# Ledger of designs, part 14: VHH binders against Band 4.1-like protein 4 (epb41l4a)

Target 1, 289 residues: Band 4.1-like protein 4 (epb41l4a), of Danio rerio (Zebrafish) (Brachydanio rerio) (o57457r11to299)
Amino acid sequence: FYCEVLLLDESKLILTTQQQGIKKSTRGSVVLDYVFSHVNLAETEYFGVRYCDRSHQTFWLDPSKTLAEHKDLIATGPPYTLYFGVKFYAEDPGKLKEEITRYQFFLQVKQDVLQGRLPCAFNISAQLAALAIQSELGDYDPYKHTAGYVSEYRFVPDQKEDLEDSIEQIHKTLLGQVPAEAENNYLAIAKTLEMYGVDLHPVFGEKQAEYFLGLTPVGVVVYKNKTQVGKYFWPRITKVYFKETQFELRVLGRDCNETSFFFDAASKTACKNLWKCCVEHHTFFRMPE
Short names: E, the ipSAE of ESMFold2; O, the ipSAE of OpenDDE; V2, 0.75 times the mean of E and O plus 0.25 times the DockQ between their complexes.

## First folded at step 4 (VHH)

Design g49 (framework vhh_sonelokimab_d1)
Fold by ESMFold2-Fast, scan of step 4:
Structure g49 (fold): chain B 289 residues (1-289), chain A 125 residues (1-125)
Amino acid sequence: as target 1 above (289 residues)
Amino acid sequence: DVQLVESGGGLVQPGGSLRLSCAASGFTFDDYAVGWFRQAPGKEREFIGAISGSGGSTYYAVSEKGRFTISRDNSKNTLYLQMNSLRPEDTAVYYCAASEGTYETSGTEVYTDYWGQGTLVTVSS
């Protein structure tokens, strides 16, 4: 068995039968333990590794199941590619206990912005990117950071010179901010954005209308054309169920009556994955400590 | 061919402890949220607690929190209920239940796929 785990700092952790004893009979928890040890994480509950099937649908590695039981993963390799990342986003990452945990959240959120999963307005993009540069390069130094230095870095999907100019001007104001401070300030801004920590799943409503269900720290949000059209808080969700391609949410209204909402996923596999992710989010964000 | 078989019930003195087990067969145990319910004579079936398929999350009814602990061993396909500081009011038939594709937070039995036959717990001097 040959696995490559892509880490958030863009390095790779290679796990093999020869070096780690990883086999098809190995449970996901063993793979996760190697990754957590390598990254030096103690606050592991926020993190996981995911993989993509042949249809580009992503799944989280189940710690209780063997690698062989992840049939969609087995179909893609060898070699097998896994992606380390934040599975459950803390509502306030500044309250995370360990600096290494906050650093991994910083790397994840920075990737989310770069890849367009966390869209933000021009002025916020410039502020976030300047904080990322402060973390990477330290204080602005006119002798080291000559004209055009920002253009060597990418922070958003369609980065233009006007954004780079704004980033440079903001970087000049961040004098004295040490890397950990800049990273914490990055997370303090990012956590306020609408799409922060939102796990999007495509679904269909009546007459094949396209929607996304967003699994968030606070509940399930229904999006149509990037606009929120429904919001159901975790404490109000009394049932999460699926059958074939149909997904059901049962929600307790303020009138103390339950209402069922139905959505169709593209496939049985996608529907079961949505259900599993929804149950895991509900459990993580609602259950008492 | 799906079976849930409870065991460990019996007579126990007030203030005593008891551990119930539920052996599951005929389905992929780790794909199912599983839990415990009880029914006393002349009363409705009452939710006690549930545990997610991975075992990473537990949910308890407020009235039982602190005295009862739910756990599972997926390698043995077994669900457990540890009961401490038992009272005569805990006398009931205890049922285990399993549910695929359902996460039940309200404690109702409407969304349960499989039920055991129950095991009697009597708390009496």
Scores: ipSAE 0.000, ipTM 0.158, lowest interface PAE 12.6, mean pLDDT 84

Design g50 (framework vhh_sonelokimab_d1)
Fold by ESMFold2-Fast, scan of step 4:
Structure g50 (fold): chain B 289 residues (1-289), chain A 125 residues (1-125)
Amino acid sequence: as target 1 above (289 residues)
Amino acid sequence: DVQLVESGGGLVQPGGSLRLSCAASGFTFDDYAVGWFRQAPGKEREFIGAISWSGGSTYYAVSEKGRFTISRDNSKNTLYLQMNSLRPEDTAVYYCAASEGTYETSGTYVYTDYWGQGTLVTVSS
């Protein structure tokens, strides 16, 4: 068994039968333990490893199942590619106990911005990128940071020269921020963005109308054409069902009556994955009450 | 060819304990939320408890909470019900049920795809 775990700092952790004893009979929890140990992470509850099937649908590695039981994963390799990441986003990552946990959140959120999962207006994108540069390069120095130095870095999907100019100007104002401070300031801004920590699933409503269901720390948010059209807080969700491709939420209204909302996923596999992610988010974010 | 087969029923004295098992076959057991229901003679089927697909969450009817414990072993495709401090009013046919992705935060299980044939529990001196 040959497994490559892509880490958030862009390094790889290679797990093999020869070196770690990883086999098809190995449970997901063993793989997770190797990853957590490697990155020196104690606050592990926020994190997981995911994999993509051949249709580019992502699934979280189930700690209770063997690798062989992840049929969609087995179909993709060898080698088998896993992606380490934040599974449950803390509403306020600045309150996480350990600096290493906050650093991993910083790397994850930076990747989310780069890959377009966390959209930012121009001014916010420039400020976040400048903080990331401050963390990486330290204080702006005109003798070290020659014209065009920002172009070596990528922060957004379609990075243009005007954004790079703005990043440079903001970087000049950040004198004295140490890396951990710049990273904390990055997270303080990013946590306020609408799509921060939103686990987004495409679904269809009546007449094949396209929606996205966002699983968040506070509840399920329904999006249509990038606009929030519904929000159901975890304490108000009384039942979550799926059968075949149909996903159902039952929500307790202010009148104490239940209302059912129905959505169709593109496939049975997508629907099951949405349901699992929904149950896991509900369990995780209801524990603190 | 989905099957749920209950076992472990029988006669037990009041105050006694009993463990029911439900063996699942013909489907991917760990993809399903599963639970227990019972039906006493002349009464409607009553929810007892359910456990999520992973085993990470358990849900109980208010009247049975504290006396009954639900658990599952996904490696054995088996669901269990541990019943303690049994009373004559617990006499019923106990049914195993499986539903594709049913989860209820209130602890009530309603939507069910598959039913076992039931196992009789008699609590009597």
Scores: ipSAE 0.011, ipTM 0.273, lowest interface PAE 9.7, mean pLDDT 85

Design g51 (framework vhh_ozoralizumab_d1; at its last look DockQ between E and O 0.75; V2 from the best seeds 0.00; counts 0 for: pae E 3.9 > 2)
Fold by ESMFold2-Fast, scan of step 4:
Formats: C-alpha cells, sequence, structure tokens
Structure g51 (fold): chain B 289 residues (1-289), chain A 125 residues (1-125)
C-alpha cells in the first residue's frame, strides 16, 4: 500500500506497507495517527485527511473504517493521494491552546483564500497577504525584497499588480511582527469573513433550482446565487436524513412546530457525503468545551 | 441494489420461541440501522425492534420488551430476532428493514427505507 499525504506546508508524508505496515485492512485512525504525530499536533479534533474520487468529489477519511472500505479511494490508486486539512473550523482560532494548532489553521486558511473558498474584498486580501509575507519573509528589507518580490507569491486566484503594490506597502508597516504574531493577526481577520469555515455542498431545490448548503460552526446556511436565503442554527435542527439522492433537514421553529426542507444531491454518493458531513458538524459544534 | 431476505418464520405454540434471520446484500451492512417491523392480519405496520449499525444500541416497544432480542452479525451481513414467550397477538408477517441516513436529536422515528418480502409467524394451538 503506497500512500502520499499532502500537508498544508506543501510537503509530503509517504506512508507504505514496508515502512509503516499500512495495508488495505488498516483503519483510517492509524493513518490519521501517523499524520498527527508527523505534524506534532495534539489538538487533533479539528483536523482530518481528505481524498478525491474520479469525479473530483472530496471525502473525509473515516477513522473507524478500513482503507479497503473506502471504495472510492481504492479506485483511484495506487499510489493513493490524501490531503491533510482542517475539518472543523474553530470560531475563534486565536483561542486554540497550542501554537502548532494555530499555525496549521493559518496554513489552511491561507490555502482557502488562495483557492477562492474564502473570498475577500481588495483591502482585506491585501492585509491578509501582507501578514502572510511578514510570517514567511520577516521584516521588509529593501536590500532583500527588491521591486516585484510580492509577484513571486500567490495569495488569491486572480492576483493583479494593484493588489501586489498594496501588499508591499502594508508589509513595510509590519516591522517587528514575529511570525506567530503575524499568523495570529491573519486568523483574527479571516475569522470575521462570511465564508470562513463554511463547508459548501451543491444541491437542487424545487424545479432543479441550484443551491448550496453551507455547513458552518453555527448551523446550516442556504445559498442561492451567492445570497443567503436561509439559516438554521444547530440547536434548532432536530433531524438530518437522506435516502437515495434526497436530503432532508427538519427544523424547530419559534412556535415549536417542526418544518422539513428537502434538497436533492447530484448522486447517491454526494448525498451520503453531505449527510455525513452535516451529522459530524452538528455533533462537533454541540460538544461541551 | 439493496436486498433483504427474511427466514425462520413458521407455526409455533403459545409460549414457544422462534429465531428470525435476515440476509442482507448489496450494501455496506454496518453503515445501516436495522429494524424488525410486523403486520398482523388486517392491521397496520408495527415497529418491533431497532439496532444501530455497530450493534451498540437497541430499542424495543413495551409490547415485546423482555421477550424479543434483536442482534446482528456484521461479519456475515445477517440480522436476527430472537422471539421468546410468543403470544397469539404476535401473529404477523415480520419484515426486515434498513435505513442508512438517519440522525435525530430527539424522538424515536422508525425507518423502513428498504424492506424485505417478509416471513410469516403464526402463534396458534
Amino acid sequence: as target 1 above (289 residues)
Amino acid sequence: EVQLVESGGGLVQPGGSLRLSCAASGFTFDDYAMYWVRQAPGKGLEWVSEISGSGGSTKYPDSVKGRFTISRDNAKNTLYLQMNSLRPEDTAVYYCAASEGTYETSGTEVYTDYRGQGTLVTVSS
């Protein structure tokens, strides 16, 4: 069994039968333990390992199931590619106990901004990117950071020169911020953004109208044409159910009457994945601290 | 394709015992909550027992509690119902049922998303 785990710092962790004893019969929890140990992570509950099927649908590795039971994963390799990342986003990552945990959150959120999962207005994008540069390069130094140095780095999907100029000007003002401070400031800004920690799933409503269900730390948010059209807090959600491609949320209203909302996923596999992610989010964000 | 095939039904005297089996195929058995439900002649469907995918949780209505035991063998993809101290009112067609996508924060809704063809249990002298 040959497995490549892509880490948030862009390095790879190679897990094999020969070196770690990883087999098709190995449970997901064993793979996760190797990754957590390698990254030196103790606050592991926020994190997981993802894989991608042939249709580019992403799934979280189930700790309780064997690798062989992940049929969509087995179909893609060998070699098998896994992606380490944040599974549940802390509402306030600045309150995480360990620096290494906050650093991994910083790397994940930086990737989210780069890949367009966390959209930012121009001024916020510039501030975040400048903090990321400060963390990576340290204090601005005109002898080391020559004209155009920012263009060697990517921070947003459509990075243009006007943003790069703004990043450079902000970087010059951050003199004296140590990497951990810059990373904490990055997270303090990012946590306030609307799409921070939102796990989006495409679904269909009546007459095949397209929606997205966003799984968040506070509840399920329904989006249509990039606009919020519904928001259901976790304590108000009394049932999450799927059958075939149909997904149901049952929500308790202010009048103590229950209302069911129905959506269709593109496939049975996508629907089951949405249900599983929804149940896991509900469970995680209702656990006492 | 989800398939559920019940067996073990038959004629038994009051006070007797029967063990029902349900052979499951076409799905990942341990991902599904399993149910036994029954339908007596001329009556509606009645819930008899529930077991979680892992087998760690079981539920029974008061009508069978203490007399019936649900169990599963995930290695063999088989569900069981051990019925003891049978009564004439237990006469019914017994169905094996399965549901994958259930999650509730309150209540005890019963799911028969997939159901077998049933096995007849007759309790009579």
Scores: ipSAE 0.574, ipTM 0.768, lowest interface PAE 0.9, mean pLDDT 90
Fold by OpenDDE, look of step 5:
Structure g51 (fold): chain B 289 residues (1-289), chain A 125 residues (1-125)
Amino acid sequence: as target 1 above (289 residues)
Amino acid sequence: EVQLVESGGGLVQPGGSLRLSCAASGFTFDDYAMYWVRQAPGKGLEWVSEISGSGGSTKYPDSVKGRFTISRDNAKNTLYLQMNSLRPEDTAVYYCAASEGTYETSGTEVYTDYRGQGTLVTVSS
């Protein structure tokens, strides 16, 4: 059994039968423990390990199941590629207890911005990137950081020279910020972005209209044509149900009546995954911090 | 055909113990969360216990917490309910139930896809 776990710092953790005793019969929790220990995490509840099936659908490793029970993982064949990441985004990362936890959040959110999962305006992108540069390179030094030094880094999709110039200018203003401070400031800005911590699931509504359901720290958001058309806080959600490809979200209204919203997923597998993710989010964020 | 067959019910004195079993067939057992629900005479269905498909998570209402234990053997397609410290108010028909994708946030009612015929538990001196 051969697994490769991609970490947020772009390094790779190799897990094998020979070295770690990992087998198909190994529980997911054991894999998670190896990963969490490797990155020295104490606040493990926010994180997980995910994988993609042959259709490129993403799933979280279930700690209570053996690797063999993850049929869609096993079907991909070795090497089994796993991805370490944030599973539940803290509403306020600044309130996380451990610096290492915040650092991992920082890495995750940087990746989210880079890969376009977290859209941000030009000015925000420049600020975030400058803070990232401050964290990595430290204080601006005109003898070390000659014009164009930012071009060696990637921060956003389709990064242009004008953004890089802006980043250099902002970096000069961040003198004195230590990495932990820069990272904290990065997260303080990122958490205010609309798509921060949103887990999107594509679904269909009436007449096969395309929607996205977003699972967030505060509730479920419904998007149609990139426009938010619904938002339901977790306390208002009374039932989450799926059957075959049909997903039901039941919401308690202000008038104390319940309304059910129905969506269709592309497959039963996708629908079940949506349901599971929704339940896990509800469970996680329902508990008071 | 889906079948859920409960067994283990009977008459027991207060403070006594019973172990219920449920044999499942006709569906992929480990893909379903399993439940025990009960119905006392003149009352509605009451959720008694829940266990996830893998068996890694269990839930109980306050009425039975600390006294009842739900478990499952996926290799045998069997669900269990160990009931200790039984009380007269535990008298009911107990049903085994299965759900692939139901989640109720209130914790008082559970919608299930399948339900057995039930087994009667009577707690009386």
Scores: ipSAE 0.336, ipTM 0.677, lowest interface PAE 0.9, mean pLDDT 94
Fold by ESMFold2, look of step 5:
Structure g51 (fold): chain B 289 residues (1-289), chain A 125 residues (1-125)
Amino acid sequence: as target 1 above (289 residues)
Amino acid sequence: EVQLVESGGGLVQPGGSLRLSCAASGFTFDDYAMYWVRQAPGKGLEWVSEISGSGGSTKYPDSVKGRFTISRDNAKNTLYLQMNSLRPEDTAVYYCAASEGTYETSGTEVYTDYRGQGTLVTVSS
């Protein structure tokens, strides 16, 4: 067994039979515990490890199953590639108890912005990038940070000179912010963005109309043409069901009437994954801490 | 053809114990959450226990918590319910049930894809 776990700081953790005794019969929880210990996390409930199947679908490693029971993972290797990341985005990451937890959230959200999963307007992009630079480089210093220094870093998908100029100007205003403070300020801004913590799943409705279901910290959001057309808070979701490719979401209205919404996934595996992710989100965000 | 066959029911005195078994076939056993549900004479179905497909998570209502233990052996496609400290109120037909894709928050609705024929448990002196 040979596995690389890609961490949020872009480093790798190598897990093998020879070094850790990890075999196909090893449970996912053991792999997760190695990763959590490596990054020194105590608040592990927000995090997981993902893998990608041959069809480029992503799945969370199930801690209660053996690695062998993850058939779509086993089919991809050896070697295997796993991805550490935030599974459940705290609605307010500022309320996370430990700085190391907030740091990992910062790294995840920074990646989400860079990869375009968390779209930001120009002014927000500049603010976020300046806070990231403040965390990385510290205070602006004209002797260290010569013209064009921002170009050595990537913060957003389409980083042009006008954005980089704005980033530099804002960095100059952040004097005295220590890394933890800058990272907290980054998260405080990012948590307000529409796509913060949204796990998108493509589905089809009536007449094969294309939608996305977003699993979010507050509930399930339905998107059509990048526009929110429905929003159902976790406390009002009373049933999540799938059979084959059909997914059902039952919600309780203000009038105490229940309504079911039906969607089709592209395949049974996609539908089961959507169902599992939705159930896990409901369990996490509906239950007391 | 899906089959769930319960066994192990019978007559027992209050305070006694029974172990129920359910032999499953016709589906991929470890992909399914398994349940025990019961029906007392003249009453509706009552959820008694749930175990995840892997066996890593179990749930019980307050009425049986601490007295009943659900378990499964995925190598043998068998579900178990160990019932201890039995009370007359536990008298019911006990059904083995399975579901792959169901999640409900109501706590009163019993929805499963498959259910067996049941095994009678009678608790009386």
Scores: ipSAE 0.201, ipTM 0.640, lowest interface PAE 3.5, mean pLDDT 88
ESMFold2 (binder alone), look of step 5: mean pLDDT 78; pTM 0.785
ESMFold2, look of step 7: ipSAE 0.139; ipTM 0.609
ESMFold2 (binder alone), look of step 7: mean pLDDT 79; pTM 0.785
OpenDDE, look of step 7: ipSAE 0.276; ipTM 0.645

Design g52 (framework vhh_ozoralizumab_d1)
Fold by ESMFold2-Fast, scan of step 4:
Structure g52 (fold): chain B 289 residues (1-289), chain A 123 residues (1-123)
Amino acid sequence: as target 1 above (289 residues)
Amino acid sequence: EVQLVESGGGLVQPGGSLRLSCAASGFTFDDYAMYWVRQAPGKGLEWVSEISWSGGSTKYPDSVKGRFTISRDNAKNTLYLQMNSLRPEDTAVYYCARSEGTYETSGTYFDYRGQGTLVTVSS
């Protein structure tokens, strides 16, 4: 068995039968333990590894199941590619106990911005990128950071010169921020953005109208045409059910009556994945009474 | 139609052992995770074991961990529960179960259950 785990710092961790004893019968938890040990991570509950099937549908490695039980993963390799990342986003990552945990969140959120999963307005993009530059390069120094130095870095999907100029001007104002401080300030801004920590799943409503269900730290958000049209907090969600391609969410309203909302996924596999992700988010983020 | 038929229950002394079996039919057995659940007289349904579709992964609550072992034979469409070191509080009707993906705040709901097999642990 040959696994390549892509880490958030863009390095790779290679796990093999010969070196680690990884086999098809190995549980997902063993793979996760190697990754957590390698990145020196103790606050592991926020993190997981993902894989993609042949249809580019993304799944989280189940720690309780063997690698062979991940049929869609087995179909893609060898070699098998896994992606380390944040599975559950802390609503306030500044409250995470260890600097290494906050650093991994910083790397994940930076990747989310770069890949367009976390859209940012121009001014916010410039501020975030300047903080990332400060973390990487330290204080602005005209002898080291010659005109155009920002263009060697990528922070957003369609990076243009006017954004790079703005980034440079902001970087010049950040004198004295050490890397951990710049990273914490990055997370403090990013956590306020609409799509921060949102796990999006495409679904269909009545008459095949297209929606996205967003699984978030606070609840399930329903989007239509990139606009929020519904929000259901985790403590009010009383039931999550799926059958075939149909997904049901039952919510207790302020009037103490339960209401059921129904959506259709594109396939049974996508529906089961949505259900599993929703149950796991509900369990992780549900507040006690 | 989904059909689950349990067997192997009976009267056993504290500290004894029993092996329960469940014969499954009407669905592709090796595509589904399977469960054992129990219900003591006048009490609610309690989950006691879970096994993945291949048999490669199992889960147990602390109340039975180390004493009960779930297993399956996909060639025979049969689920098993080996119960060791039985206690009076293990007295219950034991059901073979399959879930269709219902999750409620009270825990996993089991859409399909067999008729049950009674296990009585007493002197």
Scores: ipSAE 0.014, ipTM 0.395, lowest interface PAE 7.1, mean pLDDT 87

Design g53 (framework vhh_5c3l_4; at its last look DockQ between E and O 0.01; V2 from the best seeds 0.00; counts 0 for: pae E 7.6 > 2, placed apart)
Fold by ESMFold2-Fast, scan of step 4:
Structure g53 (fold): chain B 289 residues (1-289), chain A 125 residues (1-125)
Amino acid sequence: as target 1 above (289 residues)
Amino acid sequence: QVQLQESGGGLVQPGGSLRLSCAASGFTFDDYAMSWVRQAPGKGLEVVSDISGSGGSTTYADSVKGRFTISRDNAKNTLYLQMNSLKPEDTAVYYCAASEGTYETSGTEVYTDYRGPGTQVTVSS
């Protein structure tokens, strides 16, 4: 068994039968333990590893199941590729106990911005990128940071020179911020953005109208086009159900009456994945500390 | 093929106890919510208890709350129902049921994607 785990710092952890004894009969929990140990994480509950099927649908590795039971994963390899990442986003990552946990959140959120999962306006993009540069390079130094130094780095999907100029100007103002401080300031800004920690699932409503269901730290958010059209807090959700491609969400209103909302996923596989992610978010975010 | 097979039913006197078991095969047991559903003579189906795939969440009908306990052993693909302080009104055929896509924090709606053949429970002197 040859498994490649892509980490958030873009390094790769290789797990094999020869080196770690990993087999098709190995449970997901064993793979996760190797990853957590390698990254030095103690606050592991926020994190997981995911894999992609042929349709680029992502699934989280189930710690209780064997690798062989992950049929969509087995179909892609060998080698088998896993992606380490944040599964449940803390509402306030600045309050996470350990610096290494906050650092991994910083790397994840930076990747989210780079890959367009966390969109932000020009001025916010420039501020975030400047904090990332400060964390990476330290204080602006005209001797070391010659004209065009920002161009060597990518922070957004379609990065242009005007953004790079703004990043440089902001970087010059951040003198004295140590890496951990710059990373915490990055997370403090990012956590306020609309799409922070939102796990988006495409669905259809009536007459095949396109929506997205966003699984968030506070509840399920319904998006149409790019605007929020519904929000249901986790404690008010009393039922999550799927059958074939139909997904049902039942919500307790302020009048103490239950209302069911129905959506269709593109496939049974996508629908089951949406249901599982929704149940796991409900369980994680409903429990008090 | 999904297979569910109940056992443990029988005749018991009022105030007695029974433990029902359900052996499951043909599916990934811990991915499915499980329930016990009963049908009394001349009545419709009633969900008496359900349990999430992990076993972390359970619900009970008001008629059995405090008397019945649902549990599961995912290593053995087995569902259980411990029935205490049995009453004549508990007389019914008890079905083991499985649903892949059911998750509830409250309620007793009938969600039986798959159901076993049933086991008879008779509470009588």
Scores: ipSAE 0.397, ipTM 0.707, lowest interface PAE 1.4, mean pLDDT 89
Fold by ESMFold2, look of step 5:
Structure g53 (fold): chain B 289 residues (1-289), chain A 125 residues (1-125)
Amino acid sequence: as target 1 above (289 residues)
Amino acid sequence: QVQLQESGGGLVQPGGSLRLSCAASGFTFDDYAMSWVRQAPGKGLEVVSDISGSGGSTTYADSVKGRFTISRDNAKNTLYLQMNSLKPEDTAVYYCAASEGTYETSGTEVYTDYRGPGTQVTVSS
């Protein structure tokens, strides 16, 4: 057994039978424990390890299953590639108890911005990137940070010269912020963005109309053509079921009566994954320990 | 042991404003999404507005959008509803609500809604 766990700092943790005794019969929780220990996490409940199947669908490694029971993972290797990341985004990362936890959230959200999963307007992009560069490089120093130094780094998908000029100007104003402060300020801004912590799942409604269900820290958001058409806080979600490809979301409506919404997923596998992710989010955010 | 107490209701003329408050105790306030729920004479309950535990996300009924603002002060364990441009159809008893849910062994959720005794808002000439 040979797997590479890609960490949020872009380093790899190599897990093998010879070095850790990991076999196909090993439970996912053991793999998770190695990863959590490696990055020194105590607040592990926010994090998981995911894999991508051959059809490019993403799944969370199940801690209670053996690696062999993850059939879609096993079909992809060896070697196996796993991705460490935030599974449940805290609504307020500032309330995370440990700096190490906030650092991992910072790395995840920075990746979300860079990959376009967390869209940012120009002024927000500049602020976030300046905070990221303050954390990475420290205080602006004109002898080290010569003209164009921002271009050596990537913070957003479409990083043009006018944005880089703004990043430099903001970086100059951050003098004295230590890395942890800059990272916390990054998260304080990012948590306010609409797509922060949103796990999107494509679904179909009536007449095959395309929707996305966003699983978020506060509830389920329904998107149609990139527009929010519904938002249901976790306490208002009373039932989450699936059968075959049909997904049912039952909510306590504004009239205090239950209303069910039905959606079709593209496949039985996608529907079960949506259901599992939704139940896991509901459990975590409705009644966290 | 959850306790919710509304205040700030009263009689106002159309176009007037009121600010409702809800004092909360007996639970970790910032862990709970909170709501304002109203019941107009002869009608059922209506959820007017919701706010997330951190206060970062809000929702409003269409009938109050742009006129009402929900907010919370987690340091004071207090929920607020600023009601502007009041209309006669806003006449109702307004309740502060918090929801607590548990999973049953079947995976079906069970909710316990906590509501205060309510505060009367009457909008009339």
Scores: ipSAE 0.040, ipTM 0.531, lowest interface PAE 7.6, mean pLDDT 87
Fold by OpenDDE, look of step 5:
Structure g53 (fold): chain B 289 residues (1-289), chain A 125 residues (1-125)
Amino acid sequence: as target 1 above (289 residues)
Amino acid sequence: QVQLQESGGGLVQPGGSLRLSCAASGFTFDDYAMSWVRQAPGKGLEVVSDISGSGGSTTYADSVKGRFTISRDNAKNTLYLQMNSLKPEDTAVYYCAASEGTYETSGTEVYTDYRGPGTQVTVSS
């Protein structure tokens, strides 16, 4: 058995039968424990390990199942590629207890911005990137950081020179910020972005209209054509159900009546995954911090 | 055709034990979460215990915690409920139930995709 876990710092953790005793019969929790220990995490509840099936659909490793029971994972390898990441985004990362936890959040969100999952306006992108540079390089030094030094780094999709110039200008203003401070400031800005911590699932509504369901720290958001058309807070969700490709979300209204919303997923697998993610979010964010 | 059939119920004295079994057929057993639900006379259905498809996760009603144990054998398509330290208030019809994906937060409804005919458990001196 050969497993590769990609970490948020872009390093790779190798797990094998010979070194760690990992087998198909190994429970997911054991894999998670290895990963969490490797990155020295104490607040493990926010994190998980995900994988992609052959159709590039993403799933979280279920700690209660053996690796063999992850059939869609087994079908992809060896090697079995796993991805460490944030599973539940804290509403306020600044309130996380451990610096290492915040650092991992920083890395995750930085990746989200880079990969376009977290859209940012130009000015916000520049600020975030400058803080990231401050964290990595420290204070601006005219002897070390000559014009164009930011071009060696990537922060956003389709990064252009004008953004890099802006980043350099902002970096000069961040003198004195230590890495932990810069990272905290990064997260303080990122958490205010609309798509922060949104787990998107494509679905179909009535008449096969395309929607996205977004699972967030505060509830379920419904998007149509990139426009939010619904938002239901977790306390209002009374039922989450799926059958075959049909997903049902039951919501308690202000009038104390319940309304069911129905969506269709592209496959049974996708529908089940949506259901599972929804339930896990609901469970996680119902618990008082 | 989906079939669930409970067995193992009966009359027992307070403090006694029973082991319920449920034989399942007609569906992919390990894809479904299984539950034991019960209905006491004059009361509604209540969930007693749940177990995930793989058996790696279990939950119990507060009233049965520490006394009841749910388990499953996916190779045999069988669900079990070990009931120890039985009380008169445990008297009910016990049903085996299967759910592919149901999550209720209100606790007012017991929704399952499939449910057996039930087995009577009576705890009386």
Scores: ipSAE 0.483, ipTM 0.783, lowest interface PAE 0.5, mean pLDDT 94
ESMFold2 (binder alone), look of step 5: mean pLDDT 79; pTM 0.795

